# VH-VL binders against B9 domain-containing protein 2 (B9d2), part 19

Target 1, 175 residues: B9 domain-containing protein 2 (B9d2), of Mus musculus (Mouse) (q3uk10)
Amino acid sequence: MAEVHVIGQIIGATGFSESSLFCKWGIHTGAAWKLLSGVREGQTQVDTPQIGDMAYWSHPIDLHFATKGLQGWPRLHLQVWSQDSFGRCQLAGYGFCHVPSSPGTHQLDCPTWRPLGSWREQLARAFVGGGPQLLHADTIYSGADRYRLHTAAGGTVHLGIGLLLRHFDRYGVEC
Below, E stands for the ipSAE of ESMFold2; O stands for the ipSAE of OpenDDE; V2 stands for 0.75 times the mean of E and O plus 0.25 times the DockQ between their complexes.

## First folded at step 7 (VH-VL; framework fv_greziprubart)

Design Gc1 (from Gb3 with heavy chain T30S Q61E; at its last look DockQ between E and O 0.59; V2 from the best seeds 0.00; counts 0 for: pae E 4.1 > 2)
Fold by ESMFold2, look of step 7:
Structure Gc1 (fold): chain C 175 residues (1-175), chain A 123 residues (1-123), chain B 112 residues (1-112)
Amino acid sequence: as target 1 above (175 residues)
Amino acid sequence: EMQLVESGGGLVQPGGSLRLSCAASGFTFSDHYMQWVRQAPGKGPEWVGLIRNKADSYTTEYAASVKGRFTISRDDSKNSVYLQMNSLKTEDTAVYYCARDEYGDWIYAFDIWGQGVLVTVSS
Amino acid sequence: DIVMTQSPLSLPVTPGEPASISCRSSQSLLYSNGYNYIDWYLQKPGQSPQLLIYLGKYRASGVPDRFSGSGSGTDFTLKISRVEAEDVGVYFCMQGLETPLTFGQGTKLEIK
């Protein structure tokens, strides 16, 4: 079986107007992928930037997959949440990034979208139900421009991702 | 390694037809929108059209210059997208690329391109 | 259709020096959600285009940090902070706001 090791960190976020931020994350794969070690989801601590608008988390990502095929390549799904002075949390930005397919280290800047109005509830439920790919299901909106109409630009999440590939040459694919 | 490989190009006479194929490997083809872009010799690229994925009902869009003459289709079981070109004109002469749309529903950003195939329409 | 106009069309540079390429659109690419729907591509000699920048400022995977994008509305800039020999090729901007998707005419970057 081919193997993928995703190791790195969710460094932090910039460009959000809120000051107390944390990030919930998840990784989704297709049916041919098995997680051998690590946790498919997690949450950073809350950070309140003291200088500038950068929230820093330095949250580790350490995932090891095996796969029988290349369908369903891993995607990281990201939710940036804010917390107000009463402890209430709101979704400040939603985004995703594809795990790179080439070996080595990668610096990723992931754009996010801030849901508007009732879309905040719908997007939060989609994360509970398995992330943004559910946005194309018959029970939620489909089509790219429909989501653009119901969101505003959020801030940016910054990640450092190292990718190690093993045994992909037996599928005729160079690492 | 993610790859797109175009095939089916060549020389045709004006008024003729040609079918291009684009075979995908190294990624989950069925999740992505697919695009066709052409580039005439010495010119900048020109968008030809797109086909969406199953979740968006395989809908298509075309540039005005090709609408009614070109048809984009896909076969997810073969990881392939096709461009059927009918009623070809000399101005259709170009290198034709297929491209993967990275974000589809959110952003039109073409992160993987094929190597291209030359189509020449000449008497 | 949205017309994309690049300048300059030819850009000879000395290695190690900065380069800047401008792109102007015939209408605003700033969508109501706050993003500018413009991408930048590089086509190296004998190769297919490759994505450098999307949404005006986000680097694609594997793109070195010497490449940056800026601008808003109708005026956009691609900057290379220190040009290297491997950066030779034709640079294209593309608008992704609405179909038909449209490209600039290209800027050929050459080493002097």
Scores: ipSAE 0.331, ipTM 0.756, lowest interface PAE 4.1, mean pLDDT 84
Fold by OpenDDE, look of step 7:
Structure Gc1 (fold): chain C 175 residues (1-175), chain A 123 residues (1-123), chain B 112 residues (1-112)
Amino acid sequence: as target 1 above (175 residues)
Amino acid sequence: EMQLVESGGGLVQPGGSLRLSCAASGFTFSDHYMQWVRQAPGKGPEWVGLIRNKADSYTTEYAASVKGRFTISRDDSKNSVYLQMNSLKTEDTAVYYCARDEYGDWIYAFDIWGQGVLVTVSS
Amino acid sequence: DIVMTQSPLSLPVTPGEPASISCRSSQSLLYSNGYNYIDWYLQKPGQSPQLLIYLGKYRASGVPDRFSGSGSGTDFTLKISRVEAEDVGVYFCMQGLETPLTFGQGTKLEIK
């Protein structure tokens, strides 16, 4: 069985107009993947940028997987939330990024989109496993355009991810 | 390691047919849109077409230059995408690449490319 | 079709010096959602193209921070802060706003 260590952190986020931000995250994998240690989801603390537009979280990610195959490679789903002065939270952006497949350290910038209209539906889709789902099947737009609709540009989530691989040669994959 | 490997290229006469295959490994193939891009000798890349995933009903789109002659299909059970080329012309001579669309539902960004396969159409 | 025009077509650079490549689109690539749908690719000699930048400014995984993308609307720029020998190749911009997807002519970066 092959092993994958995903070690890093959600560094922070830029490009959001909101002042107080936190991030909810989840890691999604295929059925052939087993989490040996770590958690599949988490939430950062709230940060209010004082200088510049960078919210800092430095939230650690430490996952150890065992896998019997290459299908269902880990993908990180992100939700950036804002908190107002009354403690009310609203979604500021959502996105996803693929965990790199090459061993070593990686810096990832994950763009986010802010849902327009139905927040509930957009929120639900953000953490759904698998591939993209049709939001509006009856639209005449291209596939990409269908998902571009009802969204606005969000900020960017910055991640540092280290990847360690073991025993992938067993599957004919060079590490 | 994520990779794409094309095959099926070669020499063919004008009016002939070829079928290219692209085998994917190292990622969840069924989740992604797949693209075909070709590059004629000494020229820049030219988009050929795309095929969407199951969620988007495997719909396809083609460049005007190949529409009606080329057909893109996929078999998720084999982690493969195909390009059926009929009524080939000398102008179709190129290296053909398959590429993965990383965020096909949001953007067209081809983060994984095959090594390419040469198709030569000549009398 | 959206026409992508790159300049210059040839770019000789001394190692360690910065480089800049321009790409202009015949139509605005700024979508209503606020993103610019342009990608930058590098094709090194004898290799397949590789993604450098997507959505105008986001670096693909593994891309060094010496690469940066900027611009909005119809004018875009790819910058290399310090050119290295491994950066030799042909750079292409591509619009991903609508099909057919279209590429620039390419800019050949060479070391002086």
Scores: ipSAE 0.021, ipTM 0.693, lowest interface PAE 4.1, mean pLDDT 87
ESMFold2 (binder alone), look of step 7: mean pLDDT 93; pTM 0.945

Design Gc2 (from Gb3 with heavy chain H32Y, light chain G96A; at its last fold request DockQ between E and O 0.62; V2 from the best seeds 0.00; counts 0 for: pae E 2.1 > 2)
Fold by OpenDDE, fold request of step 12:
Structure Gc2 (fold): chain C 175 residues (1-175), chain A 123 residues (1-123), chain B 112 residues (1-112)
Amino acid sequence: as target 1 above (175 residues)
Amino acid sequence: EMQLVESGGGLVQPGGSLRLSCAASGFTFTDYYMQWVRQAPGKGPEWVGLIRNKADSYTTQYAASVKGRFTISRDDSKNSVYLQMNSLKTEDTAVYYCARDEYGDWIYAFDIWGQGVLVTVSS
Amino acid sequence: DIVMTQSPLSLPVTPGEPASISCRSSQSLLYSNGYNYIDWYLQKPGQSPQLLIYLGKYRASGVPDRFSGSGSGTDFTLKISRVEAEDVGVYFCMQALETPLTFGQGTKLEIK
């Protein structure tokens, strides 16, 4: 089978108003993809920016996939959480970015969205293809407003991702 | 490779109809909104319309210039999006592109485009 | 409809030199959530458009870091820090704030 190695790190995040931040992440793929090594989800340590706006995590991503096709290319789902001095956590932003499809190293900036409303309402938001979606969309607004009005701009998650491809030509998978 | 391939273009007389198809491959088509954008010769791009994914009930929106005449639909089982064009006018002459909307209503960012198909409306 | 106005319409550039393209919207593209809903696209000769920047400042996958987007409200700028031959083409801004989505006229970048 064709193989894809995703090697990199969640470097950190900027643009968040919260002081202490960590990131929960997950990797999503299509049915044709099989994880050979690595984990499909993880969580960074907490970092509190001392100088500047950057929270640093340097959290490693190391995934090895086998795939029968290009459909369902890996995408990274990100949740940035804040932790207060009492250890209480809340979602500060969520977003997703597609893993690059071209071999090599890539620097990615992933925008995030902060859910508005109650915590319960925040949990009603999920990552679905085409971007984050409300599980139960409000009918008050039409079009883009039904999503955008329920969010505020979050910060940016910074990633460094390396992509290695193997045996794509051998198995008739064209990139 | 993730790609979109348009087809169905050609020459048609004013008042005629034409149906464009856009076949997707290399990605999970069902997850994404699809957009149609056209570009008349020598002019800038013009948004034609969009169709949302199943999660958003396949709802559509159209530019005023084509509303009532054009219909966007999709068949997820065939990884295809369509543009049915009725009552065509000469001003509809353009290269028509289908594009994948990576983030949907959140952002409206078209990260994959088809090669485009020429539609010529002329008597 | 939101009108997008680009300038210049023609941009001859010497390789290695920086380039800057302006896009002005008839109304603010800054949404209440704090994001600016503007995209930048490049259509290289004989090719389909490709996404460069979204939300005004985020580079699409595979886009070199020599491309950058800036601005807020009604005035936006796409910058290329060092123009390369492969950057030749027509650049379009697109407001993504509301439908109908609308594009700028395009800026044709050519190598001198």
Scores: ipSAE 0.634, ipTM 0.877, lowest interface PAE 0.9, mean pLDDT 90
Fold by ESMFold2, look of step 7:
Structure Gc2 (fold): chain C 175 residues (1-175), chain A 123 residues (1-123), chain B 112 residues (1-112)
Amino acid sequence: as target 1 above (175 residues)
Amino acid sequence: EMQLVESGGGLVQPGGSLRLSCAASGFTFTDYYMQWVRQAPGKGPEWVGLIRNKADSYTTQYAASVKGRFTISRDDSKNSVYLQMNSLKTEDTAVYYCARDEYGDWIYAFDIWGQGVLVTVSS
Amino acid sequence: DIVMTQSPLSLPVTPGEPASISCRSSQSLLYSNGYNYIDWYLQKPGQSPQLLIYLGKYRASGVPDRFSGSGSGTDFTLKISRVEAEDVGVYFCMQALETPLTFGQGTKLEIK
């Protein structure tokens, strides 16, 4: 009956060339984790940066989990999307990062990859909340080129994540 | 706590064999690549090899110094990765670490390391 | 294989002072996608390595903001804005561009 409260925000993003951006997000946990309150996925409002190339969302994350153990620690999946004046949306960057293991407040700067060509559909189909199996698709390339060759460096998503841990003392957790 | 624990080290004569185990807990082991890194006494780390996850067909890669002698395997049902070391040489003497590769081939970033286990190869 | 060369190999510092550690690679770590593939690790006395920085500039989870990484191509720097006693240990860069993955020789940071 250990509990984790993930409370914070998706602050915004920098380094994207597109002007109208929103972020779809999801949190992935192992089977021993049960969501007590909140929702596992969401979507920010669209923001159009005015100055300094930064989109601001200030989108709250407020999740409360119970877990039987430390297996399956939460991982965030992020999709930054652009929207044109007709409402058409295109994936501008995909990223992922782990929820910190230490209690307290953390700033996270998550790198993203912009898909090229047919990889756009593949990474867009990896919905936030989908399993890791969808993120490790087969390729004809070996090694790191399977991912790096078909993407370009995207912008960075900035998050502020606070952790509150309760009843973890039986598992020897320091943070 | 996310944790990796190596076991199976010890003293072995040159030409001998040894099998290291690395037990994982606190994360979804099957999603991650796993790495082996060794560190000879008083030296910097040396990459030994990697094994990819199930989605990437469990493929492996090895440093030239160990290729053909060492084999990395994993058992996702036991949350464990293994290093089979054959034809051991004195230069294989080191502390051996297993490590979780957070991003796999996207980055190669080792965010969780075991405590290490000593392997000594001497006559 | 890509050779990673660190300097200095030994770095005595006074607590509260800044520190900088350099790492040079034998070939560019800037991939065509625009990222530099280099990590920084700290090995505190008697411990295994811990990740500090990846992709040249991104801090790993739980790493204080006094640590920062910079550089591009073949020349990279890890900076500590104000050294604390807990920062003592050996710092390693690692190229993450291609296998075999290779580490620098290490920089031992000591309190003077």
Scores: ipSAE 0.649, ipTM 0.844, lowest interface PAE 1.3, mean pLDDT 87
ESMFold2 (binder alone), look of step 7: mean pLDDT 93; pTM 0.945
OpenDDE, look of step 7: ipSAE 0.068; ipTM 0.733
ESMFold2, look of step 9: ipSAE 0.528; ipTM 0.825
ESMFold2 (binder alone), look of step 9: mean pLDDT 93; pTM 0.948
OpenDDE, look of step 9: ipSAE 0.240; ipTM 0.773
ESMFold2, fold request of step 12: ipSAE 0.510, 0.447, 0.491; ipTM 0.795, 0.787, 0.788
ESMFold2 (binder alone), fold request of step 12: mean pLDDT 93, 93, 93; pTM 0.947, 0.947, 0.947
OpenDDE, fold request of step 12: ipSAE 0.556, 0.626; ipTM 0.861, 0.873

Design Gc3 (from Gb3 with light chain A60F; at its last look DockQ between E and O 0.63; V2 from the best seeds 0.00; counts 0 for: pae O 4.3 > 2)
Fold by ESMFold2, look of step 7:
Structure Gc3 (fold): chain C 175 residues (1-175), chain A 123 residues (1-123), chain B 112 residues (1-112)
Amino acid sequence: as target 1 above (175 residues)
Amino acid sequence: EMQLVESGGGLVQPGGSLRLSCAASGFTFTDHYMQWVRQAPGKGPEWVGLIRNKADSYTTQYAASVKGRFTISRDDSKNSVYLQMNSLKTEDTAVYYCARDEYGDWIYAFDIWGQGVLVTVSS
Amino acid sequence: DIVMTQSPLSLPVTPGEPASISCRSSQSLLYSNGYNYIDWYLQKPGQSPQLLIYLGKYRFSGVPDRFSGSGSGTDFTLKISRVEAEDVGVYFCMQGLETPLTFGQGTKLEIK
């Protein structure tokens, strides 16, 4: 069996106008992938940036997978939330990115989208569907407009992801 | 490792037909839109068309230069996308690539490309 | 259709020096949500294109940080802070605002 270690951190976020931010995250894989150690989801602490535009979390990610094939490569889903002085939380941005497929250390800057109106539930449920799949229930909008008209550009989540591969030679991967 | 492998290219007479295949591996194929892009010798890339995923009803779009002549289809059970090319013209001569977009209609960003397959239309 | 115009078409550089490639669109690529829908690709000799930058400024995974994208509206720039020998090839911009998706004509980066 081929093995993948995903070792890194959710460093922080920039470009959000809200203060007191935290990030919920999840990792999804295909059926041929088995988690050997670590957890598939988590949540950072709340950070309130005092200088500059960056919330810092330094939240560790440490996952070890075994896989029978290349189908279902890990995908990381991110929700950035804001918290007000009463402890009430609002979704400030949703994003996702694929875990890199080449070994080594990678810096990822993940764009996010802020849902407008009633789309918050539908975008949050994309974690369940394993990607950016939205239910096709809105016949008013088609193509790119269904996503772009229902969201605004959010901030950026910054990650450092180390990838270690073992026994991938059968798939032409140098490791 | 995420891969796309095209096949089915070759030499065809004008007015003929050809079917290209693209086999995907290493990602959840059913979640992604798939794209076809071609590149004529010595020229920049030209978008051919796309097919959406099941969640977006497998809808397609085509460049005006191929609309009505080319058809994109997919078979999720085989992790494959196809380009049926009919009524071929000499200006259709190009290397044809299949590509995955990273975010579908969120962002048309082609993050995985196949190696390409040459289609030559010549009398 | 949105026309993408690149300049220069040929860009000879000395390794270690910076390079800058411009792309102009016939209409604004800034959508009302606040993102610019433009990508940058590199096609190395004998290879298929590879994604470098998307949404005008986001580096794709594995792309060195010497590559950066900037600009808004109709004028966009790809910058390479220090050109290396492996950066040789043809660079394309592509608009992703609306179909048909359209590419620039390309900028061939060469080593002097």
Scores: ipSAE 0.471, ipTM 0.796, lowest interface PAE 2.7, mean pLDDT 85
Fold by OpenDDE, look of step 7:
Structure Gc3 (fold): chain C 175 residues (1-175), chain A 123 residues (1-123), chain B 112 residues (1-112)
Amino acid sequence: as target 1 above (175 residues)
Amino acid sequence: EMQLVESGGGLVQPGGSLRLSCAASGFTFTDHYMQWVRQAPGKGPEWVGLIRNKADSYTTQYAASVKGRFTISRDDSKNSVYLQMNSLKTEDTAVYYCARDEYGDWIYAFDIWGQGVLVTVSS
Amino acid sequence: DIVMTQSPLSLPVTPGEPASISCRSSQSLLYSNGYNYIDWYLQKPGQSPQLLIYLGKYRFSGVPDRFSGSGSGTDFTLKISRVEAEDVGVYFCMQGLETPLTFGQGTKLEIK
């Protein structure tokens, strides 16, 4: 079986107005993917930027997958949360990005959004595989405003990801 | 490898019809919106239309220049998207690309493109 | 329709030197959510277009850090800090704010 190693870190985040930030993350794959080692989800520590607006987490990602194909390539889902002085947490932004498919090291900047209402639905959607989906099929289709409505720009999550591929050629899988 | 491969195309007379196919592989086709973009010789790309995924009821949108003449459809069981072109005009001459939409209506960003297929409409 | 206007249309560059391409939109691409809905694509000779930048400033996966996007509203810029031979091709901006999606005319980057 082909193997994929995803090794890297969630470096940090910029562009958030909140002072204390942490990140919840999850990795999603297709059904043909099996996690051999690592965890599919995690949470960083809280960081309060002291210099500039960069929150640093340096949270390691170390995943080893076995797969029979390229379909359902790993996808990262991210939630940036703020914590106030009383320990209360609020969602500051959510986003998703694909894990690179090319071997080597990659720097990823993942933009985030925060919902302006309907938090529960938006949170659930953020961790569902695939792209964004309409809640109601009978909604009038116009421009791209539908998905953008009731959202505000969040900050950016910065990731460093290394990708190692093994035995893809043996199973007729070419990258 | 994630890829899109267009097929069909060729030479057709004005008023004729042609059907293009685009076969997807290496990714979860059913999750993504698919786009058609064409490029006339020596010109910039022109958006032709889109088709959404099953979750969004396979709805379509078209450029005004092709609306009523072109139809986009998809067959998820075959990981394919199609462009039926009727009442072709000389102005429709172009290389036609299918492209995967990374984020659907959230963000129109085409991260995977086919190699393109030439359609020539000439008498 | 939103009109996208690129400049220059031809850009000869010496390897190692920086390059800058401008794209102007006939209306603001800044959405109420705070993002600018513009993409940058590169079409290398004999190839299909490839995504470089989305939402004005975010590099797509695998895109070298020598590429950067900036701007807001109606004026946007794609910059290449150090042009390499592999950067030759035609660059296009595209607005993704509303349909119909529209592209710029393209900027042909060539090596001097």
Scores: ipSAE 0.062, ipTM 0.727, lowest interface PAE 4.3, mean pLDDT 87
ESMFold2 (binder alone), look of step 7: mean pLDDT 92; pTM 0.939

Design Gc4 (from Gb3 with light chain K57S G96A; at its last look DockQ between E and O 0.25; V2 from the best seeds 0.00; counts 0 for: pae O 9.7 > 2)
Fold by OpenDDE, look of step 7:
Structure Gc4 (fold): chain C 175 residues (1-175), chain A 123 residues (1-123), chain B 112 residues (1-112)
Amino acid sequence: as target 1 above (175 residues)
Amino acid sequence: EMQLVESGGGLVQPGGSLRLSCAASGFTFTDHYMQWVRQAPGKGPEWVGLIRNKADSYTTQYAASVKGRFTISRDDSKNSVYLQMNSLKTEDTAVYYCARDEYGDWIYAFDIWGQGVLVTVSS
Amino acid sequence: DIVMTQSPLSLPVTPGEPASISCRSSQSLLYSNGYNYIDWYLQKPGQSPQLLIYLGSYRASGVPDRFSGSGSGTDFTLKISRVEAEDVGVYFCMQALETPLTFGQGTKLEIK
């Protein structure tokens, strides 16, 4: 069985108009993947940028997977949330980052989008049990997907990810 | 180990009907949108239509070329998606593929394809 | 419908050399969320299409890093840094911005 170590951190985020930000994250994999150590989801602390627009989290990611195949390579789902002075949270952006398949260290910039509309509608796009993912809307779609029509560009989440691969040659993959 | 397997197909006369089946295994079928794509001999792929998952009310969309004639359905209990083709035309001759949509409604990316099944419409 | 135009249609390549395939869309595939809704697929001889790149630049699972996607708006490029024999086949771009989903004509990559 092949092994994948994903070691890194969620560094921070830029490009958000909100002042106090934190990130909810989750790792998604295919059925052929088994998590040997680590957690599939987490949440950073709240950071309020004082200089510039960079929110810093430095949140560690440390995952060890075993896999029987290449399908379902790990993906990071990210939700950036803002917190107001009363402690209320609002979704500021959603995105995903494909975990690199090349061994070594990688700097990743994950762009996010944010839902448009009411805050209530925005909060509907939250993590669900069993792993972070967007909630599906019960809507009728025309030519263009209605879900996409209510999105706007968000900020960017910055990650540093290191990959260690073992025994992938057994699956015809060069490391 | 994730795979899609199409079945059905074959030779049919113009105006005839045919039903294709696609059986999924190795993944949580109920979570994914399913797509049908066809490819005429010597040509590029042509999108036929899609069916969404239960969460999105099993809604469907079709290419204009097949709308009103083709119907996509799914049976989650059997991990299967179907393509009912009525009023077939010679232009419908193609290899028909079912494909899994990896990310659903906000991203259309077909990461798993069946082997394809040939449908020949000829008099 | 969005028209996807690929170039070249035929691409003979010497093994070990790089390859580049262009795809142009009749309208911008850059959505307001900042993503470009274009996929790249490879259909090897006698096989079904397989996903290489989605959303313009993200490699699908199991896809070697010699494959990369770039571009934004209406002009996109699939690059192979070092072509291997196993890369032979027909490459297709597909816009995934809106239905109907539409494919390019395909680019046939062959080994010289």
Scores: ipSAE 0.009, ipTM 0.569, lowest interface PAE 9.7, mean pLDDT 86
Fold by ESMFold2, look of step 7:
Structure Gc4 (fold): chain C 175 residues (1-175), chain A 123 residues (1-123), chain B 112 residues (1-112)
Amino acid sequence: as target 1 above (175 residues)
Amino acid sequence: EMQLVESGGGLVQPGGSLRLSCAASGFTFTDHYMQWVRQAPGKGPEWVGLIRNKADSYTTQYAASVKGRFTISRDDSKNSVYLQMNSLKTEDTAVYYCARDEYGDWIYAFDIWGQGVLVTVSS
Amino acid sequence: DIVMTQSPLSLPVTPGEPASISCRSSQSLLYSNGYNYIDWYLQKPGQSPQLLIYLGSYRASGVPDRFSGSGSGTDFTLKISRVEAEDVGVYFCMQALETPLTFGQGTKLEIK
């Protein structure tokens, strides 16, 4: 089996107008992928942006996968949350990004968007179901609507991700 | 390695038909919208059309220049998207690319492209 | 249809120098959600296009940080802080706001 190590961190976020931010994260893979070690999901601590509107988390990601094929490459999905002045947690942004496919160190900038109105709960359920795609099927929402009609820009999450690949020659990935 | 491989190009007479295929590998094809883009020799790219995924009912959209003559379809069991080209004109001569749309209608960002296939329409 | 106009059409540069490419749209690409819907692509000689920048300023995976996008509304700029030999090719902007998706005419970046 081919193996992938994903080691790095969720560094922080910029461009959010909210304060007291934290990030819930998960990694989604296809059926041919098996987690050998690490935690597939987690949550950062809360940080309050000060100067420059930058929240810092430095939250580690350390995952080791085996795969039987190349399909279903890992994707990170992210929820940025804020605490308001009443102590309630509100969703500040949803986003996702590809785990890079080349070995080495990568810096990733992941845009997010905020759900508006009735879409807030639906996007949360879609996130649980493996990414930002809608799992709710309603004749009003299916094929006729776009994410953009129901969202606003949230901000950007910054990640530093290192990739180690082993034994990919077994699947015809040779040069 | 994520890949798109086009096939089915070649020389065809004006008024003829041709079917292009695009085979995907290395990603979850069923989650993505797929796009066709063409590039005439010495020119910039021109968007041809798109097909959405099953969640969005496989709906399609086309550039005005090809609407009614071209049909995009997909077969999720074969990880493939197709471009059926009918009533071909000399101005359809181009390299045809399929492309993956990373975010669907939210962001039209074509992060994976095939190597392209040449279609020549000439009498 | 939204018309995209690039300038310059040809851009000879000396390696190590900065480069700047402009793109103007016939209507605003700033959508009500707060994002500018413009992408930048590079087509190296003999290759298919590759995505550099999306949503106006977000770098695609694997794109070096010497590439940056900026601008809002109808005026957009792609900057390369220090041009390298591998950056040779044709650069295209594309409006990603609405179908039909439309490209600029291209800017050929070449080494002097």
Scores: ipSAE 0.210, ipTM 0.726, lowest interface PAE 4.9, mean pLDDT 83
ESMFold2 (binder alone), look of step 7: mean pLDDT 93; pTM 0.949

